# VHH binders against EARP-interacting protein 1 (eipr-1), part 5

Target 1, 362 residues: EARP-interacting protein 1 (eipr-1), of Caenorhabditis elegans (q9u1q0)
Amino acid sequence: MSECLMFGMDCEARCMTSMTADEENICFLVGTNNIKNDKNQVNKLFMDPEASRLMSKTFRHPAGEVRAIAAHPTKSTILATCTADFSSLGGTHSITIWNIEEDKRTLETVSRLPTEQVMSCLEWEPNSMKCAAMTPFRPEIQLLNMENGPEIVQNLKIPLENEEDEMFSATWSPHHDGNMLGVTGGRTAWCIDCRTDNEYLKIRDAHIHRTISMDFNPNLQHVIATCGDDGYVRIWDTRSTSSALTSLHPHAHWVWSVRFHPVHDQLLLTGGSDASVVLSCAQSVSSEQQIEFRDDEEEEEDDDLVEKLQDGQLERIDEHEDSVYACAWSSADPWTFASLSYDGRMIVSNVSRKHKYALMQL

## First folded at step 14 (VHH)

Design n4 (from y1 with D103E)
Fold by OpenDDE, look of step 14:
Structure n4 (fold): chain B 362 residues (1-362), chain A 122 residues (1-122)
Amino acid sequence: as target 1 above (362 residues)
Amino acid sequence: EVQLLESGGGLVQPGGSLRLSCAASGFTVSSYGMSWVRQAPGKGPEWVSGISGSGGSTYYADSVKGRFTISRDNSKNTLYLQMNSLRAEDTAVYYCAKGSRDEFLKGYFDYRGQGTLVTVSS
């Protein structure tokens, strides 16, 4: 049984991110989305390795609700949020860069970009000062330079299939030097080259209802995963998208988030509105499968029946009591992941020893 | 500038009635789905009711179905919530929001009011 640590926040929350700048500590940032404007906060959750306890540092977020949160790729004291502030008669929205003042337990505004509409997605490119921001209400992605404060440098038009379609997510590809963006909207998933605004990939009707999230395989440049409100995770070859390579059905309801394991691309983490987190295996379409086929042609030798992981569900976390909106792998420990439910509950889990062993034998 | 201003809250006895109003400015309420959301003390926000942009469809949480009625006056650009047969558990701050239930579930409300307090007590 995978060890799970739980932390309950005082406020509802929908967004979280791993602190990629901290490679030594298991750390996550969570933004709260409470209807009471002044109660919103950013929480830094971190694991005490010695005590096997989840600790939290809470920072007031004075700009209202956190609708999205992104960690600076190299500076552990910097974060950015998409904000919705309803403290005044009129709501104000922004993308704000914050400095974390740990001693004061405050967030200090470094720079702010007012936005006309609330942004619901903010993704920081891991190797640059670029961010992608998205609002459900416009068929576009805003690319931002974050170096001297949020500055819109490009607006990517997304050709939604229908006017009523909504935007859902944006995700950076790890393979294209920060120039490829995965986008979901309506029932469709796109890969867009940000340099040319060209559509590299279009998967229509990736899911039956809505395509909500997508992620790139970290090892295979031509492999992506999508999830949607049909409860499925589908893995695609970008070279041929007429059909999915494989389809998994980890959830009974909407899948809000899908994330490839950063190293072991056999593993996919998902969270859904069925209040569950699922660790799935897609060995058959992973980089490891390709290697095995190559190796099996050469080395007939030792039959040690290493139980090969099979495609499907490996682990399920059912301890959440509300919809799981976000999940993330730890940047510090590849065997640790976190999930966040609407009620503000965060669960930090480990891949089971059994599955870890199975993966290591591959 | 988009604004939503709730009014009509107050103290009412169990079984009583109250009508909430939400005056909108900066946009036309008839062009969008609108919702009422409430937050009770010690609880998270709860979607209460919604009306479609066309006004042809109305939706209610199970907890208020048959007791509450959502409506709008397009000429006044105002959203209403008629609350009948009020119960103690209806005590909450009620917010008007631009958006449907789906947007609530996704956390996509881009505009909402500051809320009006409804207290149901003997």
Scores: ipSAE 0.551, ipTM 0.823, lowest interface PAE 1.1, mean pLDDT 93
Fold by OpenDDE, look of step 22:
Structure n4 (fold): chain B 362 residues (1-362), chain A 122 residues (1-122)
Amino acid sequence: as target 1 above (362 residues)
Amino acid sequence: EVQLLESGGGLVQPGGSLRLSCAASGFTVSSYGMSWVRQAPGKGPEWVSGISGSGGSTYYADSVKGRFTISRDNSKNTLYLQMNSLRAEDTAVYYCAKGSRDEFLKGYFDYRGQGTLVTVSS
């Protein structure tokens, strides 16, 4: 069993992100979503390398509920949140950029963009000052320039199949120089080229029920994964989407998040409303499989049957007691990942040594 | 401007009844799913009841089923929660929200009230 560290927050939470700017320390940011407006916080969770303990720094979030959180790609002291403030009779919503004052334990507002509706997704493009923001209530993605404060530079219309369909997620492709966005809404997944506002890809009925999240394979430009409330993770070849390359069933209920491992694209991390986190293997459709096929064509000789990982569940974390809304790989350690459940429980886990060695062919 | 204003909370003995009201402004309650949510001391928010936009369907948490009734007066643009057979465990701040149970589970309420306190004590 992989060593798990747990931290319980004082408030409910639904959003988290890895601090990408910190490459030396395992750090995550969590935003709380409590109905009591003044109790909401951003928590910086980090592992003490000396003590192997999970530590936390809490910052008051004066703008109410954190509905989404994004870390600045290169500045560890900057973050952005989608906010819902109900301190007045009328709720106010915004996208706000904050400066983290660690010594004061405060968030200072750098800039704020009021929004008419609450935003539930905020994704910072890792190589630029662009963000994608999404609300469930509108069939559009807002692209923002964050350089001088949140500024809407483009509205991408999403052609939902039905008027009643909701938007669920947006994620940047690591490919295409920051110009490709994956989007889920209703039962459909899209890849949209931001330069042309055209759909590059459309997968209708990717799931039997709602398609909730998607991610891009970091190594293969034509491979994506989707998850939905049917409990499935499906991996697709964007060149032919008539059927999925493979389907995994890691959860018995809604899957809220799917994330490819940043290096070993055989591994997928998922969290679901069944209160579980699952590490799955999709070796058969990974870049490693393709390399092996190429090598086998060239070198017949070496009989050493390296035990290859099989497709399916590798590890399951069941220590959560509530729905897992978010999971993320560490940017500092590729073998570490975190999960967050609604009750504010965060679990930091490591890939087991067994699976690590299997993947490294050691 | 969208506003939701809860009223009707107070102190009541176990077994007693209260009727909560939620006056909405800035939108039509009959056009949206509406919900009551509560938060007890030391606990997280709990979805209590919901009514569909059409008003044709009502939903209840298991904890309040048979005791609470959600209703709506379209002419007054007001949501109600009739609470009967109140228990100590029903003590909470009750919030009116624009949205369904599903939206609650996803954390998608875009508007809610300031809440009204209900205390059930002998």
Scores: ipSAE 0.475, ipTM 0.797, lowest interface PAE 1.3, mean pLDDT 92
Fold by OpenDDE, look of step 17:
Structure n4 (fold): chain B 362 residues (1-362), chain A 122 residues (1-122)
Amino acid sequence: as target 1 above (362 residues)
Amino acid sequence: EVQLLESGGGLVQPGGSLRLSCAASGFTVSSYGMSWVRQAPGKGPEWVSGISGSGGSTYYADSVKGRFTISRDNSKNTLYLQMNSLRAEDTAVYYCAKGSRDEFLKGYFDYRGQGTLVTVSS
């Protein structure tokens, strides 16, 4: 059983991100969604390696609810949030860049972009100063330049299949030099080249119900994963989308998040409304299998039966008591991941030694 | 402060009609998906109807489809639910909520009012 560390926040929360700029420490940022504006906060959770404990630093978020949170890719003291402030009549929304003042335990506003509607997704491109922002209520993705404060530089129109369809997620591809964005809405997943504003790929009816989240395979540029309300995770080849390469059913209810392992693309992390987090294996469609098949054509002889991981569930985290809204791999440790449930419970888990060794061919 | 104030509930005979109102303050209803949710005694909450932020789309539970109509007056910042052909099964406390059907199903509403009681009885 993977060792799990738990931290309970005092407020509800739905958004979480790994601090990518911190490569030495396992660190996550969580934003809260409290109806009382003055109670909202950003929590920096980090693991004390010596004590094997989760530590938390809490920062007041004065701009109301945190609807989305993104970490600066290279600066550990900078974060951005999508905000919803209802302290005034009419409510105010923004994308705000903050400086973390750790000593003062405060967030200082660096720059703010007011938005007409609440943004529910904010994704910072890991290798640039670009962000993608999205609201469920508009069939578009806003691309922002974050270098000198949030500035909208492009609006990507998303051709939803139905007028009633909602937008659900945006995710940057690790490929294509930061110019490819994955988007889900309705029952459809898109890969969009931001340079041309053209659809690179469209997978209609990727799921029987809503397609909620997607991710790109870090090693294979033509492979993506989607998840949805049908409880399935499907992996696709973008070159042929008539059918999924494989389908997994890791959850008993809706799957709201899917994330490829950053290195071992056979591993997928998912969270769902069944209050579970699942680590699944999709070796059959991974880059590692392709390499093995190529090598096995030459080396018939050596019987070393490396116990290959089979497709399916490897691990399940059931310690959440509410729907899991977010999950993320640690940027500092590829064998550590975190999950967040609506009730504000965060769990940090490790891939089991068994599976780790299996993957490392040790 | 964000507030939702439901009104219009009452006692009505089967086949009768009621119009519920939800006056919103602290936010603009036209900027968000809005929903009506009801809870009958001894039962869990049930999503009844929703309207998109744009107002261009309306949604209904199968149980009320064809009988209920959701609408919005942006000038009044008010959400409405016209309930026709009421049935005994429609008896419940009705709540106005800032949030879409999907948000409801996910167990998340941003804001919810105190509700108004609708009783359908002969």
Scores: ipSAE 0.006, ipTM 0.314, lowest interface PAE 10.6, mean pLDDT 90

## First folded at step 16 (VHH; from n2 with D103E)

Design o4
Fold by ESMFold2, look of step 17:
Structure o4 (fold): chain B 362 residues (1-362), chain A 122 residues (1-122)
Amino acid sequence: as target 1 above (362 residues)
Amino acid sequence: EVQLLESGGGLVQPGGSLRLSCAASGFTVSSYGMSWVRQAPGKGPEWVSGISGSGGSTYYADSVKGRFTISRDNSKNTLYLQMNSLRAEDTAVYYCAKGSRDEWLKGYFDYRGQGTLVTVSS
C-alpha cells in the first residue's frame, strides 16, 4: 500500500501536469511559484523503470512564476505556462509556449501572449490545439488557438451568481468531441458548450462556500465529480442536478483537486489542505457497478478470492507536510499517480496490489 | 473586480515611523490572508509580512521582525503596516497583496495593488 517515491524541490510549487504526449514513460511536469524571479523552474520528473526510482531534470523558467502549466498533447518537448514576472515594477503576465532545451536545461520561448491579468488556469484540450485559460477575478474563460502561438479566439462569459465570487478551475470533457468545458466558480459547477456560450448546465450549491474543482467521468457522459472547501467530493448526474448521486468526505479541510481514474471510474484521486492524498472508491455510481449488476446474480467467480470494493476511502498518503494542490494520474501507467504540495514535495505512488487485483477482476 | 489601494507612503528620516494602509474591495476580504510585499529600485520583490483572514496569526520576514507590525480591520476592509525604526534599506514601493488562504505567506499572490512609495533618507 505504501509504494511511493518522493522528490523535494526547495521552492514553492502549486501546479503539475502529466506529460500526456508520452504514453510509454511515466513523466510529470512541475512549475514553481517563487517570488524570487530567477529561482523559478520547471521540473521534469520521470521514472526509471529498470530501477523503480524517481529521476529529475530541472529547466530554468526565465519568465518568473509558473501560475499554471499544460503539456502539449502530442509533442513531449513543448509545454505552455501562465507566467507572473516581477523583473520590472508592477509585474507582467503572459501565456507562453516553450520548447524544452535539454542541453541547456532551460526553456526557450516559442511564442508568447501578454495578458493584462495573471492567468491561474491553463488547460490544453487533449485532442486539439484548443486551450482554455482563466483568471480567478473575471467571470470569463479565454479560449485559445495554440497552433501558431497562443491566440484568443473566443471569450466565454460565466454567469456567476454573485459578483464577488471567484473562478477556480476549468476542465475539458472527454465527451462531446472536445467541445465541452467544465468550469467552477463560487459555489457552482458549469458544463459549457464552447461553440456557443448560450448553452450550459449548472450545479448550484455544490459545496458550502467554494466549488474548487471538478472532473468528468471517463465512461459515463452524464456523471461528474466536484470538490470543495467542505472537505467533500460529490458525484452528480447532470440530468438530475437537485441532489448528488453520492457524497464522499475524504478530507478534513479544503479539497483542491479531484480526478477520476482514466479507466476505472470508481476510483477518485483527491488532494487537500490537510496535507493528505486520498484514493477513494465510488463503486455504487460507477460504470463498473453497472457491469457487476448485469453479469452475475451474486458475485463474479473471481470475487470469491478478493474482497469487494465498497464506497469510501481505499488508500491515504500522509507523506506531504503542506497543502496538496495538484494530483494527476500517469498517462503511461494506469496504476501510477502523483501529488504535489506547496512546499515543493512531489510524491509518486502506486495503487496497492490488493486494490489493483480487485479492480482487474471486476 | 478585486481592487487594492495602498496609501501612507512618503519621505521619512532613518529611525522614523510610517503607517501604511490598504483599502480592499471586490472580494470577501475576511476569507483571505493578506500580505505586504516590497520592491526596492533595481531589485526583485520581497515578501515583508502576512496576516490571516481573521487577524489571529501574523508573520514577518526576518529583516523586519520587531520593527514592523501588520494588522487588519475587517469591518473597514483595510490592511495596515506599522513601520518603526525605519532604515535606508526599507526604501521601496510597498504593495498590498491578496492571495489564496494557503499561499499568501512567502510570496504567492493572486492580486496586488499599484503600490505606495516609502523613501528613508536624511
Scores: ipSAE 0.050, ipTM 0.537, lowest interface PAE 7.0, mean pLDDT 83
Fold by OpenDDE, look of step 17:
Structure o4 (fold): chain B 362 residues (1-362), chain A 122 residues (1-122)
Amino acid sequence: as target 1 above (362 residues)
Amino acid sequence: EVQLLESGGGLVQPGGSLRLSCAASGFTVSSYGMSWVRQAPGKGPEWVSGISGSGGSTYYADSVKGRFTISRDNSKNTLYLQMNSLRAEDTAVYYCAKGSRDEWLKGYFDYRGQGTLVTVSS
């Protein structure tokens, strides 16, 4: 069983991100969602390597609820949030860039873009100053330049199948030099080239219910994973989308997050409304499988039965008591991941030694 | 401009009744799922009740089921929450929100009011 560290926030929370700029420390940012504006905060959670303890630094978020949170890719002191302030009737919304004043335990506003609608997704492209922002209520993705403050530079129209369909997620591809965006809405998943504003790929009815999240395989540019309200995770080859390469059923209810392991693409992390986090293996459709097949064709002789991980569930985290809204791999340690449930519980977990060694062929 | 304005809150004794109203402007309430949510002091927000866009389905949290009734007057573009048999634990700020129960669960509320305070005390 993977060792789990838990931290409970005083407020509900739905968004979390890894601090990618900090490569030395396991660190995550969490934003809270409280109807009372003055109670909202951003929490920086980090692991003390010496004490094996989860530590937290809390920062007041004066702009209301944190509906989405993104870490600056290279500056550990900068973050951005999608905000919802209900101090006025109907609420006010924004995308705001903050400077973290650790000594003062405050967030200082660097720049702010007011938005008409609440934004529920904010994804910072890891290698640029580009962000993708999305609201469930508009069939579009806003691309922002964050260099001199949030500035909308492009609106990507998403051709939803039905007018009543909602948008659910946007995710940057690690491929295509930061120009490919994965998008989910309704029951459909898209891969969109931002340069051409054209659909690169469309997977209709990726799930029998809503398609909630997707991720790109870090090693295979034509492989994506989707998850949805049908409880399934499906892995697709973008070159042929008539059927999924494989389907996993890791959750008993809705799956709201799917993330490939950043290095070992056979591992997928998922969180769902069943209050569980699951580490699944999809070795059969991974880059590692392809390498093995190539090697086996050449070297008939060495029967060294490397115990290959089988497709399916490897690990399950059941310590959450509420729906899991977010999961993330650590940027500092590829064997560490975090999950966040609605009740403000954050769990930091490690891939078991057993599975780690299996993957490393040790 | 989209606005939600709650009213009807106040002080009531245990066992008493209140009727909350939510006047909507800038959109048609009958076109969307609507919800009541509440937040008690020191607690997180709680979904209380919802009505579907069609009005054909109503939903209630277990804690209020049988005591609260959600309704809508399309002609007035107003959402209501009839609260009967009120209990001390019902003390909270009540908010009207645009969004269904499912939307609440996913955090997809785009508009809500300032809320109205309901205090149940002897």
Scores: ipSAE 0.020, ipTM 0.379, lowest interface PAE 5.4, mean pLDDT 90

## First folded at step 17 (VHH)

Design i2 (from o4 with S31K S54Y)
Fold by ESMFold2, look of step 18:
Parts: sequence; C-alpha cells; structure tokens
Structure i2 (fold): chain B 362 residues (1-362), chain A 122 residues (1-122)
Amino acid sequence: as target 1 above (362 residues)
Amino acid sequence: EVQLLESGGGLVQPGGSLRLSCAASGFTVSKYGMSWVRQAPGKGPEWVSGISGYGGSTYYADSVKGRFTISRDNSKNTLYLQMNSLRAEDTAVYYCAKGSRDEWLKGYFDYRGQGTLVTVSS
C-alpha cells in the first residue's frame, strides 16, 4: 500500500489546492468551512523532507468560509478565495485576492469582488491572469481578469438540460492556450471555447444523475475523464462521445474529484464520499510511449521485458473517515499527492515504488 | 429561484414549546441536506439540527438533544423544528438552511432564509 502522512485540522474543510508557483517544495493550501465565521482559516501545509512529516502554518481568513481556493500561478504569496459569510441578512459573499502575511499569520485583502451568491468554484488558468468562477445555482461561468483585482470580463452561458440541474465544476484545458474550459453540470460535461461562448462540445449523460468533476488528459487533447455520483470514472474521446473509451468503478459512493497525473496519463487520482482515495490506471487509453516502439519487426525481444500496468485499481487509501472532497497532485514532486476529507484530515501520499518504477520505464 | 421562508417564532415562557416551519420553493426538500441554524443576540451562528436528503437521518447539537426534533413533510416541501422544554439560552433567530444535492454536511449550506425570532422569557 502507499506510504502516507496524515495531518488533522481543527476545522471542517472542503477545498484544497497545490502551491502552483512553488516548483521546488511540496506545499498545499486548505480552506475551512467553519460555521463560526471568525474561526475560518487557510492552512499552508508543507513537507519537511528531513523529518518526513507534514507541517502546517495557519492563516486567519477574516471573510467567513472558504468555498474555493486558487493559488496565484507565479507568486507564492498571493492566493484567491471564494468567501461565504452568513452573519448578516442575505449573506455577504465574495471573490477575494489575498496576500499571505507570514509573520502576522493572517491574510490581508488585496482586492475584493462582492458576489450575489456563494461561488463554489475558482480555477486560475495556470499561464495567465484568467480565472473561472461559478455558482451551482446559475447556468453560467464568470470569466475573470485577476491582474487588477477580480473583474468579470465575460459570462459564458451553459445550456443545462433541466432547470433543477446544478453546476459542479470547471477545469482549464492545457491544450488550447487558455481558451478552453471543461465544465460539468447536471449529467453532462462540456468543453467550451471561451472565445465563442455559443460553441460547445458535450458529453451527455456521462453519469447517472450528476457529473461532478472532469479533467483533461495532459498529453491527448481529445481525451477527458469524468466522475460522478454513480461511483464511476469514465474516459472519453470528445470526437466520438456515444460511448466511453473505458469505465472504471473505484468508489462505492459519489466521486468528487478526478485528476490525471500531470505527466503519466495512465494514472488517475480520485476521492469520494466512501472516504477513500484511489489511484487508478487507464493504460489502454493512455498516450503510453511503449506502444509507439512496440513492433514485431524491430524490437520485440528487447521490449518483452518491460512491465506494463494494467487497467484498474493500483492503490487505495482508506485512512479517511469522512467524505473526500479534494485531491491534488503536487506541483513540486510529480509522485506526491494529497487528499482532504471534510472532517479536516489531510493525507499526503506517494505513488508506491513498484508503480513508480513501472511508469518511469515508459 | 431558491427560497426559504421561516415561520412559527414568538415569545414563549421557559419550559414551553414551539414548532418552527420552513417552506421551501425552487427545489425539492427531500433531495437535499437541510439544517436549522440559530444566532443569539451578539453571538455567532450555531448549528442546531440537520436532516439528510435520501436517508432522512437526523442530527442534533448537544445543547438541544432530547428537546428538539427535526422533521420534514415532503408533500408540503416543508422542514420543521419541534422545540420542547425551552430555556432562556434558546433565545435566538432561527434560520433554515439548504445544503447541496449531495450528502448532508454539518454546518455546510448554500442558502439560508431570513429567520424567525424565538424569545424565551418570563
């Protein structure tokens, strides 16, 4: 089983992101969902490699609950949150850019955009100052320019099938120069070109009742993964959406997060309401470089010794005791990942040496 | 448009009872986790009770266990809080709160109503 390190927080939490700007150190940000508004915080969680332990620094979040969190792509002292504060009538909610004050252990406001409703998704495009935000309750995505504060520059309409359907997630494509957004809502996943908001590609009925999240294959521009309330993860070719390329069933309950490994697209990281985290392999639909060189005419004897991973579950972490709402690969070490359950338990894990070795032989 | 309308608050003597109602529109109550949250004067909000969507499991804060009962009437799309053996410290504005279409989570909600005032005083 995977070797893992655990850290417990005193607060409920639902959102986590890696420190994208820090390419050298394993570091994650976690925001809390404490109903007592003055008790909310952003925790900076990092690895001490000498002591082989998970360390934390706590920063006060003075704007209520953290409903989404995004790290600035190039500045490790800047982050943004979607905030929810129900202390006053009708609530006070926002998208806020913060500066991390390390010595004071607080977040200081850089800029704030008030919102009418709680925003539940905040995705910073990794190569620009573009950000996508959404609320489950409106069939639209707010595109933001974060350069001079969070400013709405465009609204993308999402053609939800039913009025009761809710929006769940948004994810930037790595293949389209910051112009394509993957979106899930109801039972559907969309790929939307932000330049032409009435042009979209969709995968209808990807999951039984709810398509909760999606991610783009980092190496194959027409391949995506979806996850949903049926416990499945499905891999799709967006050019031929009548059936999934493959289906995996890693969870016994809703799957909240699906993430391709940033390099080895055979690997998928998932977390769900069954309190488990699963590393799955979708070798058969991956970009696998070993397939490019397997030819009976050229190098069959040399390549027969290469161990290949098979489709299905590789590793499972059952150490959580509550729903796992967030999973993330480290931006600093491609073999490290983290998971967060609602009770505030964070687990940092490594891909086992057996599977790491098999993948690196590719 | 999601709307939550609380009613049934009022002035009650210690040891008395009240039944709060929360009429919901724009969504089906039985599909979602629902909660009651209260806020006493000058204090932060306090989660009181919750009921899960499909399982109908009920949950209570320690301060109200055995005295309060959460329930719902799916035909009327309405959530209730039966409050018995009321104490002065139960004085607060009581809010009905809606969670997402997922499993109910303690203290997590997307919408909150305007609230109804409960005053427990001689």
Scores: ipSAE 0.256, ipTM 0.683, lowest interface PAE 4.6, mean pLDDT 85
Fold by OpenDDE, look of step 17:
Structure i2 (fold): chain B 362 residues (1-362), chain A 122 residues (1-122)
Amino acid sequence: as target 1 above (362 residues)
Amino acid sequence: EVQLLESGGGLVQPGGSLRLSCAASGFTVSKYGMSWVRQAPGKGPEWVSGISGYGGSTYYADSVKGRFTISRDNSKNTLYLQMNSLRAEDTAVYYCAKGSRDEWLKGYFDYRGQGTLVTVSS
């Protein structure tokens, strides 16, 4: 059983990100989403290495609800949020860059871009000052330069299959030098090269129902994972998308988040509306499997029965009591991950020793 | 500019009735899913009722089913919530929001009003 640490926030929350700039400490940022604007906050959750306990620092978010949150890739004191402030009748929305004043426990506005609609996705490209922002209500992705404040530099039009289709997610590929973006909308997943307006990969009907999230395999540039409202996770080869390489059914309801392990691409983390977090194995379609096939052709000899992980569920976290909106791997520890449920419960978990050992022997 | 303006809240005795109104501007309510949500003191927001765009299918939380009725007047571009058999636990600020139940669950509401206070007390 995975060791789990729990923290309950005072407000509902839907967005979470790992602090990628902090490679030494297990740290996550959570944004709250409460109807009462003045109650919204960003929480920095971090593990105390000495006490093995989860600690929190709370910062008031004066711009209303946090609908999305992104950490600066290299500066641990900078974050960006998609904001929704309904203190006025029409509401005001923005993408705002904040400076974290830890000593003062405040967020200071660095720069702000007002937006017409609420943005529900904000993804900072890990190796640049680029962000992708998305609203469910427009068939487009906004690419922003964050260097001197949020500035829209490109609008990527997404050719949704139906006019009624909604946009759900955008995710940067770790490949292609920060120029590839994964996008989900309707029942479709796209891989879009941001340099070209017309060249994209499309997986139509990736799921029976809505395709909600996707992620790129960190080791295989042609492999992606999608998840959706049909409860499935599907892994695809972008070179041939007529059928999925494999399908997993880790959840009994909607799957809202899928994340490849950053190193061991056979591991997938998912969260869903069934209030569960699942660690799945897809070894059969992983980079590690490909290595084994190469080795098996050469090494007839060593019978060492290394117990290979099988495809399917490895671990399940059921300690959430509400829908899991977000999950993320720690940037500081590859064996630690976090999940966030709507009720503001955050759980930090570790991959079991058993599975860790199995993976390390591969 | 999209605006939602709630009205009709007030103090009512248990068992009483209220009718909430939400006047919308800047968009046509009949084309979109609309919802009523509420937040009670010390509690998180709760989805109460929704009406789908176009077809106008209605949905209710279990807590209000049979007591509340959501409707809209397309000619007035207004959303309504008829609240009958009110209970103390119905005390909350009620908000009108653009979005269906599913959109609520996913957190995709982009507009809501300032809310109207409903107090159910003897």
Scores: ipSAE 0.103, ipTM 0.592, lowest interface PAE 3.0, mean pLDDT 91

